# VHH binders against q54mt0, part 37

Target 1, 331 residues: q54mt0
Amino acid sequence: MRPISLRLHERPITQVLFNREGDLLFVAAKDKLVSLWYTTNGERIGSYQCGGVVYSIDVSQDSKYLITASADAKARVWDVSSGRQLDSTDFEVSARSIEFSQGDKQILVVTDQVMGCQAKIHVFDFDKDEVRKLNKSYTLPSPQCKITQATWGPLNKTIFASCEDGAVRIYCTEKRELIKTILDHNKLVTRIEWTKHRIMFMTCSKDGTAKLYDTKTLKLLRTFDTGRPINAAGISPLKPHVILGGGQSAESVTTTKVDASQFKVRFFHIVYGEELGGLIGHIGPVHSICFTPDGKTFATGGEEGLVQVNHLDESYFEFDDDLVYNPPVQH
Key: E = the ipSAE of ESMFold2; O = the ipSAE of OpenDDE; V2 = 0.75 times the mean of E and O plus 0.25 times the DockQ between their complexes.

## First folded at step 19 (VHH; framework vhh_7ubx_2)

Design J2 (at its last fold request DockQ between E and O 0.81; V2 from the best seeds 0.61)
Fold by ESMFold2, look of step 19:
Structure J2 (fold): chain B 331 residues (1-331), chain A 123 residues (1-123)
Amino acid sequence: as target 1 above (331 residues)
Amino acid sequence: QVQLVESGGGLVQPGGSLRLSCAASGFTFSKYAMTWVRQAPGKGPEWIATIFSGGSTMYDDSTKGRFTISRDNAKNTLYLQMTSLKPEDTALYYCAKETWIYNPSGQYTFDYRGPGTQVTVSS
């Protein structure tokens, strides 16, 4: 099966995201646009235009509501099927990260740090049953550091923030305070990804590594070193596999085949640590990776504006047959 | 060059029916989603329905159940069957290649559209 190539966006992709059913693909980009596609055939359903770069998106579990965080200092709620904007809220600076809580009752939004304004994590109540609008709830204490992404921990009891200084900071939602700082990366943490049921999480960093942790103990279980900046990870919900993507800056995207290979996505076995293979498809850094919930499809989005939708075949599902167990490496 | 030509509009009494057609040329019709849009005087465009290349459809809630979008790929023609027409359905109806973009000003936009056909529902 050939990958489906989506070439609508001509500026860097910031996020690709499947809905819970896996039949819809959302694509956010620096061209101020979010596009919506059918997964199976790559046909565009509609587009949502913001006033600035769209850094982050999420979709409700019923696939009826899209939320966006944008450089125009707004978070927005959209009706997925009609494209209509249902609500928005203004911030003093760019919104950088946005995510529904488990159960869609709350939304977190990260705002940027600029001179004179500290990064903040805001939490809003969301009522999709009667009134579909953002209601301010609370703000967490500032980490005094730029935040690249924030995400809800298990059962919404915590919020994890990936930070520019290489830290992952964990907040208690009940006490509304910082409870843990993990500083294992020496460069910006680009992304936090959860395994199924959130029993483990993975961090990606510009330091060229991805790190896997036990969520309950926060113990580092394994480090994956690719030798290149890692911008994104996709964790299979079906196999103990991770796909890592990234690469060198867009200014150094070159004309040679060996240089283009630095943008391939690379497959690793999470338990055994062994690299399983790779896939070349982008001519610039990969910024976002997402699996469908059934684990049979994943999408990648790159600096060049290309989105690839990859349907995994039998060879992918056979990778593990010959692997040898290697204990996790402590870093 | 994409060309879209609508026809089938006219004057209809409330409760009546009308079938609109859109003849398409300048692109491979069967490969693209097609959309019906309407615009009443002094108002912005309103998305009605989209039919995708594989035949699946999506409708805005305001016309759902009363309007049916369909296509004939052999004839490069898009259709809108309208029933139970109301005075508020009075508008210029036009077809568009592909589907909606919703902009920050709160309006639908479409990259490629026809000149439209007038539908007037009045007693």
Scores: ipSAE 0.787, ipTM 0.912, lowest interface PAE 0.7, mean pLDDT 89
Fold by OpenDDE, look of step 19:
Structure J2 (fold): chain B 331 residues (1-331), chain A 123 residues (1-123)
Amino acid sequence: as target 1 above (331 residues)
Amino acid sequence: QVQLVESGGGLVQPGGSLRLSCAASGFTFSKYAMTWVRQAPGKGPEWIATIFSGGSTMYDDSTKGRFTISRDNAKNTLYLQMTSLKPEDTALYYCAKETWIYNPSGQYTFDYRGPGTQVTVSS
């Protein structure tokens, strides 16, 4: 099936995100816009205008609320259907990452590290019933480095933070303390992705590798070496497949000859680590990948401002068995 | 040139019904989503509903169940059937091509929008 190409943004895509039902696609970009699309036919519904580069977005489980983190040092809450801004909170520096907790009762926000200001992880209470106010709950200790992403662990008991020093730092939400540090990557960790039930998570890095971990034991299960910086990963909820995307930015390359092959979205078997195939669709680095919850569609966003919506055909689903993960019994 | 012309507005009593129309020209109507919005004096614009090219619809919660958006592609016309009208529904109603853009200033912007049709609900 031919992918649907969404052409609106004139600057790099920072994130693509499907809602729970998979019928809505949110696209954040460096042009200060979040765009909303109908997944079925690729029609644009609307756009949310922020005051700066939109780095991160998330949508509530009921698809009623959109939250955004942007370079204008704001986190915002939006009404999805009407596009209205409902609430905002100001920070001293850029907001880089944002995510709803499971159950949508809290919001996690990461702020940037700049001269004189350390990166911070902020947690806000979110009440759907009361005037949609963001109330600050707590702030976690700073790791003394830039945090690229923070995400909730299983049942919101932990927060995982990917960092520029190649570490993933895990915080206990109850104690509000750092409890674990994973230092397996040799360069900046770009992204943390969860499997459907958060039994496993995958880290992506500029070192050219993605790593799969058991969430409970934090044991490294698999390393995927692509040889190119990895910016994004999509984990299929149906198949034992992971999609990896990335590539080198033009700014980092001294050579004028851009190898388009580096911008391929590559499929791997999640258990065996074998490359299964790839798709060409972008002419620049891929920054974001997301599957629909039903696993039938995935979207990619690139440096060129393009979003590709890919509907998977029957041949894809016949290729491999359903993903079943049985965690190793600690003996 | 894209043109949108709203009609069907007027004075109606509370509980009454009204059907708005929007005549579209200058583009392939059937290929685009269409949107209804309204703005009351002294208030910000409100999104009402969108209908996609495939016929799927989306509604704001405030008018959901009372208003119905539809389209006739053969006539290049967008419709808004309003029922159980309330004084709070008094506003200038606009037809827009495709989508809305909401900015932090509390305003909607559209690629194309008609001049609007006035709906007044009053006893």
Scores: ipSAE 0.378, ipTM 0.750, lowest interface PAE 1.4, mean pLDDT 90
ESMFold2 (binder alone), look of step 19: mean pLDDT 80; pTM 0.779
ESMFold2, fold request of step 20: ipSAE 0.735, 0.705, 0.725; ipTM 0.895, 0.890, 0.896
ESMFold2 (binder alone), fold request of step 20: mean pLDDT 80, 78, 79; pTM 0.790, 0.781, 0.789
OpenDDE, fold request of step 20: ipSAE 0.356, 0.019, 0.026; ipTM 0.737, 0.467, 0.458

Design J3 (at its last look DockQ between E and O 0.75; V2 from the best seeds 0.55)
Fold by OpenDDE, look of step 19:
Structure J3 (fold): chain B 331 residues (1-331), chain A 123 residues (1-123)
Amino acid sequence: as target 1 above (331 residues)
Amino acid sequence: QVQLVESGGGLVQPGGSLRLSCAASGFTFSKYAMTWVRQAPGKGPEWIATIFSGGSTMYDDSTKGRFTISRDNAKNTLYLQMTSLKPEDTALYYCAKEVWTYNPSGQYTFDYRGPGTQVTVSS
């Protein structure tokens, strides 16, 4: 099946995100824009103009609100349909990560670490019914390193933070304290991805590995070694498959010979860890991957500003059984 | 050259109906999404609705149920059927090609937009 290519952004894509229904695709990029697309045919609906590089976005469950974190040190709330900015909050430094809690009652924002300013995890209350004010609820202690992403754990009881030192730090939202640290990666953790019910999560790293964990026990279940920096992962909600993307940036490579194969999106069996295949579509590092909730489509965003929307054909679904995970019974 | 020309505006009583048209030329009309927006004096622009090439539609909540966007690809024409008009609907109505961009300054920008047609709802 021929992918739909979305060409708008002239700078690197930072994130691709589907809404709950899968009919809308949001694309964030370093050109300060978030673009909205209709998934079925790749038509552009509109754009949200931010004041800086957009690092992170999320959409509410009802697809009414878009939130953005950007380099202009702002978190913004947008009306999805009209494109209107509804609210914003200012920080001292760049906002790097943003996510709605389950139920859309709170918003998590990570701010950057710069000289004289430590990375912070901020939580805001979000009320859909009131004049859409972001009210600060609390701030978590700083890990004294750069946080690349923060994401809500199951039932919002925890917050997971991926860090530049290779650690994943887990905070209790009730106690507002660090409760666990996972240090399995040897380089910067780029991304945390959840399975559909957040029973498992996957970490991606510049060390060239992705790691699958049991959420409850935090036990390492599988390591995927790609030999190249991994920036993004997509976990199928239907099949026991994970898609990994990344590649080495031109800035980090002393050799002029760009091997396009490094930008291949690779499919792995999530349980067995074997590579199933790959897709070539990008000419630069892949920065983001996202499945539709129905698992029939996935999107990839790359350094070259390109988004590929891939509709999976029937042959893909006939190959493997549905993903079933049975957590190990802690004897 | 892309051209968009709106028509059908005018003076109407509250509760009345109007049908706006937008004649498009200079591009393959059937391949693009089209959008209606409006702007009242002293107010920022408001998005109303978008219709995609496949016929799917999206509406702003404020006008949802009263306004209907449609298109005739054979005629290269976009329509907005307005019903139950209110004084608050008084504005200059614009047809736009494809998409909108909203910036933090509270403004919409379009790749292409017509000159607009005035709709005035008054008793």
Scores: ipSAE 0.242, ipTM 0.691, lowest interface PAE 1.8, mean pLDDT 89
Fold by ESMFold2, look of step 19:
Structure J3 (fold): chain B 331 residues (1-331), chain A 123 residues (1-123)
Amino acid sequence: as target 1 above (331 residues)
Amino acid sequence: QVQLVESGGGLVQPGGSLRLSCAASGFTFSKYAMTWVRQAPGKGPEWIATIFSGGSTMYDDSTKGRFTISRDNAKNTLYLQMTSLKPEDTALYYCAKEVWTYNPSGQYTFDYRGPGTQVTVSS
């Protein structure tokens, strides 16, 4: 299980993302760059340069369009294969989160909260056949706190927003109003991650826990307590496994000793809740984890700018047979 | 020091063909993706095609179907086979040891190492 290491970025990775086919890997970072790679061999294909930190990215289902949210207060649409910018829209403040709807007919963008400007959730129509790809459609009522991510719920009928106050807020897209607030975390919710078919979702938090919910009922099913801030989760589409990553940044730590074990990614069985093992490889907090849709590969991105692409072998897929998991051999 | 020397350009009529070569030295050629770029007078660089270390290729839509990128790792040489040439293809053609980057000013960024080879398509 030897990972492919991608070392282009020298600043923190903000997001790693595979396309639908799993053959392309997109990497966004605080160096204002999104890089594009082949998954199988880690060879770079090209880069998309923004005017500021790139906080969030998504790619269309046909892999023809990349969208980016950046600290330069722009959302951009890019042609994946050529790198050319096809459209952009301006905001008053940084764009923090961006996502295509199921079917790629709309784009969800979150803008930051600063003094004098409330956090906003924007929904744009996306029309790949028009000269102007982005048309503003509407905004949702502000939660009046910072939003770390917004994501489409099942069938685009809802939008979930993870918030700095520890809440997940759920909006109805038809009525365009807040319909539910889940306040189970006591610190910032960093990420919402969906299981296949969106029948369950997981929240990650700086409070050191990840929480699994039934999407239909919103019932809390399980809490995973790692004891350290969780920045990211990757849910396998193939096995009932989740990978959790995070750790404390250097600014938050008062000791001079660096212990790489605090940045390992940790594997949990979703149903039984047991920790299955871990991988050490990053020397800073892990900020993003993504599986390929076939579940055979996952990528991690860290604060040190390292991206690791892990191709899972046969031993990983045989783990559940005896309810005990021997950790993968390091290095 | 990376060194790239382009050759094979010339004057051709519309519909004609040319084969460009790029001799590479100063690095392990087979380990790197290689790119053809062109630049017409008064215009920014245009990405044409990239061939990756494993042999896969990508092309810009404007030249797809008319141009073919290839490499010979034993000879440290990159090639561009050009057919069905049009007056719009008139430019200096360069090879690069880089893949494309598209900047927020709406331009590709490349750093040329060689003199380029002039392709002129006119009646």
Scores: ipSAE 0.725, ipTM 0.887, lowest interface PAE 0.8, mean pLDDT 89
ESMFold2 (binder alone), look of step 19: mean pLDDT 79; pTM 0.782

Design J4 (at its last look DockQ between E and O 0.72; V2 from the best seeds 0.52)
Fold by ESMFold2, look of step 19:
Structure J4 (fold): chain B 331 residues (1-331), chain A 123 residues (1-123)
Amino acid sequence: as target 1 above (331 residues)
Amino acid sequence: QVQLVESGGGLVQPGGSLRLSCAASGFTFSKYAMTWVRQAPGKGPEWIATIFSGGYTMYDDSTKGRFTISRDNAKNTLYLQMTSLKPEDTALYYCAKETWTYNPSGQYTFDYRGPGTQVTVSS
């Protein structure tokens, strides 16, 4: 089937996100708005307006609560079905990343680094059965570096932070201290994405590579070199496939000609390392990619404000039929 | 341009029933979600229900079970069947093209709405 195009947002998309059932799609953007859509037909269910750019969103596993991080220095909790704001927490500076813990009992928020204020990693308690409010729990030691994203590791025992200096920093949630720094990228790390069950994770970087790691050992398993900045990855929960997206902004390119091919999303086989194909659907950098949990649909969001919802067909699921094993890249 | 005209309001006794209609023109009615909204004096807009192009419905919990949204695409008409009416249901009822946005001021907003029809529930 042809992709469903969602054209509500006039400003860059910051995140696209499916709920656990895959029937709802949330879209956050720099126009201060989060929009909610039915996945199947692309009809808008409602919108949640913040007081500033929305950098990051997450939804509870029961699909009842949406959380947002925005440039107006707030994290907010919303009732998904009615749109009503249930609570908010103020920060000193913009909130840049937000995520529920596994089980939805805590919320992780990253705040920006600006003059006079270091980046901070905040953890809040969240009681969806009692008050459904954000209650401050703790803050982790600052890496003294801008943080692009933080995400919960397996069983909520760790928190991974992707940083502007090219590092991934890993914190222990029980001891509340930094336990590991992985510095394998030479430009900022844009995103960390988990495989199903979090047994592996992938880092994306402006250095043009994505790197796959074993979560338990932290060993680098494979590097995907696309030759272009990578802003986002979508890891299929169904096939050993990853979709990489990004592209160079016009501000960073010396040529006056913008080549639309640099914004295509590219498919790779995770084990074999082979590029499987690509889709051209955006006229600007791709900033976010998300699969539905069943692996049959993925969404992309771009700088131009376009969201594409792609229902995968038989040809996608046959990519592997003709592949020959391509050995892992050696270090 | 989008034109929405509500009708069917009036004075009703508590416990009574009322059916509202909304005639739509200026757009392809069958392709859009449609919404009922109410606004009591001194209060902000209150989302009641939305019916989507394929007929699926969503309701705010406050009126679920008492109010029923429906549509007739052949007549370009949206309906709200209200039952078990209470004095607190007294409000201006209007239809809107598409669905809610909830703003930072704690209010629902809608891009396109009609002028509304008054519903008054009193003895």
Scores: ipSAE 0.793, ipTM 0.915, lowest interface PAE 0.6, mean pLDDT 89
Fold by OpenDDE, look of step 19:
Structure J4 (fold): chain B 331 residues (1-331), chain A 123 residues (1-123)
Amino acid sequence: as target 1 above (331 residues)
Amino acid sequence: QVQLVESGGGLVQPGGSLRLSCAASGFTFSKYAMTWVRQAPGKGPEWIATIFSGGYTMYDDSTKGRFTISRDNAKNTLYLQMTSLKPEDTALYYCAKETWTYNPSGQYTFDYRGPGTQVTVSS
């Protein structure tokens, strides 16, 4: 099936995100806009204008609220349907990451490390009934490095933070302390992605590898070596497949020859680590990948401002007889 | 050139009904989503509803259940059926092509919109 190409953004895509139902696609970009699309036919619904580069977005489970983190040092809450800004919180520095907790009772925000200001992980209480004020709940201890992303662990008992030093730091939300540090990557960790039910997570890195972990034991289960910087990962909720995307920035490449192959979205078997195939659709680095919850569609966003919405055909599902991968509980 | 012309507005009593129309020209109407918005004096614009080319609809909660957006692609016309009208519904009603953009200043912007039709709900 031919992908649907969404062309609106003139600057790099930072994040693509489906809502719970999969019928809405949110696209964040460096042009200070978040765009909302209808997944079925690629029609644009609306846009949310921020005051700076939008680095991160998330949507509530009921698809009523959009939250954004942007370079203008703000976290914002939006009404999805009307596009109205409902609330905002100011920070001293850019907001780099944002995510609803499971249950949508709290919001996690990461701020940037700049000019002596340490990266911070902020947690806010979110009340759906009175979405007027984000109330700060607590702040976690800051690492001495930039945090690229923070995400809630299972049942919101932990927070995982990917860092520029190649580490993933795990915090206990109850104790508000660092409890574990995973240092398996040799370069900046770009992204943490969860499997369905968060039983496993995958880290992506500029070192060219993605690593799959057991969430409970934190045991490394698989390493995917692509040989190129990885910016994004999509984990299928239906198939034991992972999609990896990335590529080298033009700024880092001394060679004039743009190898389009580096921007290929690559499919891997999650258990065996074997490459299954790839899709060419981007002419620059891929920055974000997201599956619909039903696993039938995935979207990719690239440096060129392009979003590709890919509806998976029957051939994809017939390729592998294995449905939803349950990692073997290593006893 | 894209043209949108709203009609059907007027004075109505509380509890009354009105049907607004928007005549579209200058583009393939059937391929685009259409939106109704309104603006009351002294207030910011309010999004009401959007209908996609395939017929899928979205509504604001404030008007949900009372207002119905529909379209006739053969006539290149967008409709808004309003029922149980209230004084608070008094506003200039606009038809817009495709999408809205909301900015932090509290404003909606549209690629294309009509001049609007006035709806006044008063006893």
Scores: ipSAE 0.123, ipTM 0.612, lowest interface PAE 1.9, mean pLDDT 89
ESMFold2 (binder alone), look of step 19: mean pLDDT 79; pTM 0.782

Design J5 (at its last look DockQ between E and O 0.73; V2 from the best seeds 0.00; counts 0 for: pae O 2.4 > 2)
Fold by OpenDDE, look of step 19:
Structure J5 (fold): chain B 331 residues (1-331), chain A 123 residues (1-123)
Amino acid sequence: as target 1 above (331 residues)
Amino acid sequence: QVQLVESGGGLVQPGGSLRLSCAASGFTFSKYAMTWVRQAPGKGPEWIATIFSGGSTMYDDSTKGRFTISRDNAKNTLYLQMTSLKPEDTALYYCAKETWTYNPEGQYTFDYRGPGTQVTVSS
């Protein structure tokens, strides 16, 4: 099946995101725009204009609200259908990451680390009925380094923060304290991705590896070495497959010959770590990957401003059995 | 050149019904999503509904259940059936091609939009 190519953004894609139903695709980019697409046919519905580079987006479970973090130092709440801005919060520095809590009662925002300002993790209360003002609930201690992403742990009991120093820092939301630091990567951690029930999580890094962990024990289960910086991961909700994407930026490459193979989206078996295949569709680094909740479609966003929507055919589903996770027996 | 021409507006009593039409030309109508928006004097523009090329629809909650968007691809025409009209529905109604963009200043922008048709709901 030929991928649907979405061409709108003229600057790098920062994030692709499906809603819960999988029928809507949100695309954030460095052109200050979030675009909304109908997944089934690739028709564009609308766009949300931000005041700066959009670094991160998330959508509520009911697909009514879009939240954005952008370089203009704002977090915004949008009505998805009408495109209207409902609320905004100002920060001193750029907002880099944003995510709804499970249940959509809170919003997590990470702000940038710049000279004189430390990275911060902010949590806001969100009321669907009174979307007037985001009320700050609490702020977590700064790790004294840049945070690339923060994401809610299972049942919102923890917050996971990926950092530039190669660490993943885990905070308790009740105690509002750092409780664990994972330091397995040798370079910047670019992304944390969860499995469907957040039983496991995967970290991506500029060190060229992705690492799979057991969420409960924080035990490292598998390392995927791609040999290239990894910016994004997609974990299939149906199959024991993970998709990895990345590549070196042109700025970092001293050689004139851009090997297009570095921008290949690669499939791996999540348990065995074996490479299953790959797709070529991007001519620059891949920055974001996302599966539909039903696992039948995934989207990729690249440096060139291109989004590829890939519908998986029957051959993909016949390849492996459904993902069954058996936690390691704690001996 | 893309052209959109709205019609069917007018004066109607509260509780009444109107059917708006938008004649499209200059592009392959059947391949694009179409949108209705409205703007009342002194108010910002409001999105009403979108119909996709495949026939799927999306509505704003404020008009959901009262307004119905439809299309006739053979006639290159977009429709908005309005029922149970209220004074608050008084506005200039626009047909737009494909998509909207909303900015933080509270404005909708469209790649292509018609001149609009006036709907006035008054007793």
Scores: ipSAE 0.079, ipTM 0.608, lowest interface PAE 2.4, mean pLDDT 89
Fold by ESMFold2, look of step 19:
Structure J5 (fold): chain B 331 residues (1-331), chain A 123 residues (1-123)
Amino acid sequence: as target 1 above (331 residues)
Amino acid sequence: QVQLVESGGGLVQPGGSLRLSCAASGFTFSKYAMTWVRQAPGKGPEWIATIFSGGSTMYDDSTKGRFTISRDNAKNTLYLQMTSLKPEDTALYYCAKETWTYNPEGQYTFDYRGPGTQVTVSS
């Protein structure tokens, strides 16, 4: 099955995201635009324009509200179906990461660390029934390190922050303080991705590894070493599979030929750790990967602005009889 | 070159009906979503509805129930059926190829639009 290619954006994709039903795909990019598409046919429903690069997006569980974090120092709430901006809030610096809490009652926003301004983790109350949707709630103690992403832990009891120093920092939302620092990466952590029900999480890093952890114990369960920077992971909600994507951005990188295989997304079995295969779809680094909640479709977004929507057919979910091994019985 | 030509506007009494047409050429009509937009004097563009290549539709909540978008791919024509017209429906109505973008200034924008057809609702 050939992927559906979405070619609207001409600047790097920053995030691809499906809604809860999986029928809508949101795409954020450095061209200041978020685009919205039907998943099944790749037809554009509308676009939401910000005043600067859009680094991060999320959508409410009912698919009525889109939230965006932008380099224009704003977080915004949008009506998904009409495109109208419903609310915004200003920061002093770029907003880098944004996410609804489970249940959509709060919104988590990360702002940059720059000269004279510490990185901040903000939590807003989200009130979908008010004119002003975003209401300040609290901030967490600054990690005093640039944060690439923050995300809610299970049942909204924790917030996990991926940081440029290679740490994952975990905050308690009730006590509003740092409770754990995991420093297992030696370069910037690019993403944290959750398995279904958040029983495990995966960290991705520029150090070329992705690491899988048990959420309750924080025990490191497995390290996946691809040998190249990992920008994104997509964890299947249906199969014990993860898709890893990334690659080196070219600033004076020279190869004898453009070899798209260096940017292929690679499939790994989460339990056994073995690589299952790869899929070539981009000619530059992959920055974002997302599965639909039913596990039948995934999207990838790349540095070149291309988005690929891959519909996994029934043959993918059936084992190939030619590849099944039955080792001899040992006595 | 994309060409869109609207017709069917005119003067109508409150409570009346009109059917607008948009003739499209210069692109493969059946492959693209098509949109109706209106713009009243002194106001920005207002998105009315979009019909997608497969026939599904989306409407702005303000127009749902009174206006119906449809298309005829064999004739490369987009339609807007308007009923129960009110004086506040007075506007220039135009069709657009594809669908809306909402900008930071709080306005809808559309990449390709026709010159429009005037609808005036008055006694």
Scores: ipSAE 0.837, ipTM 0.929, lowest interface PAE 0.5, mean pLDDT 89
ESMFold2 (binder alone), look of step 19: mean pLDDT 80; pTM 0.780

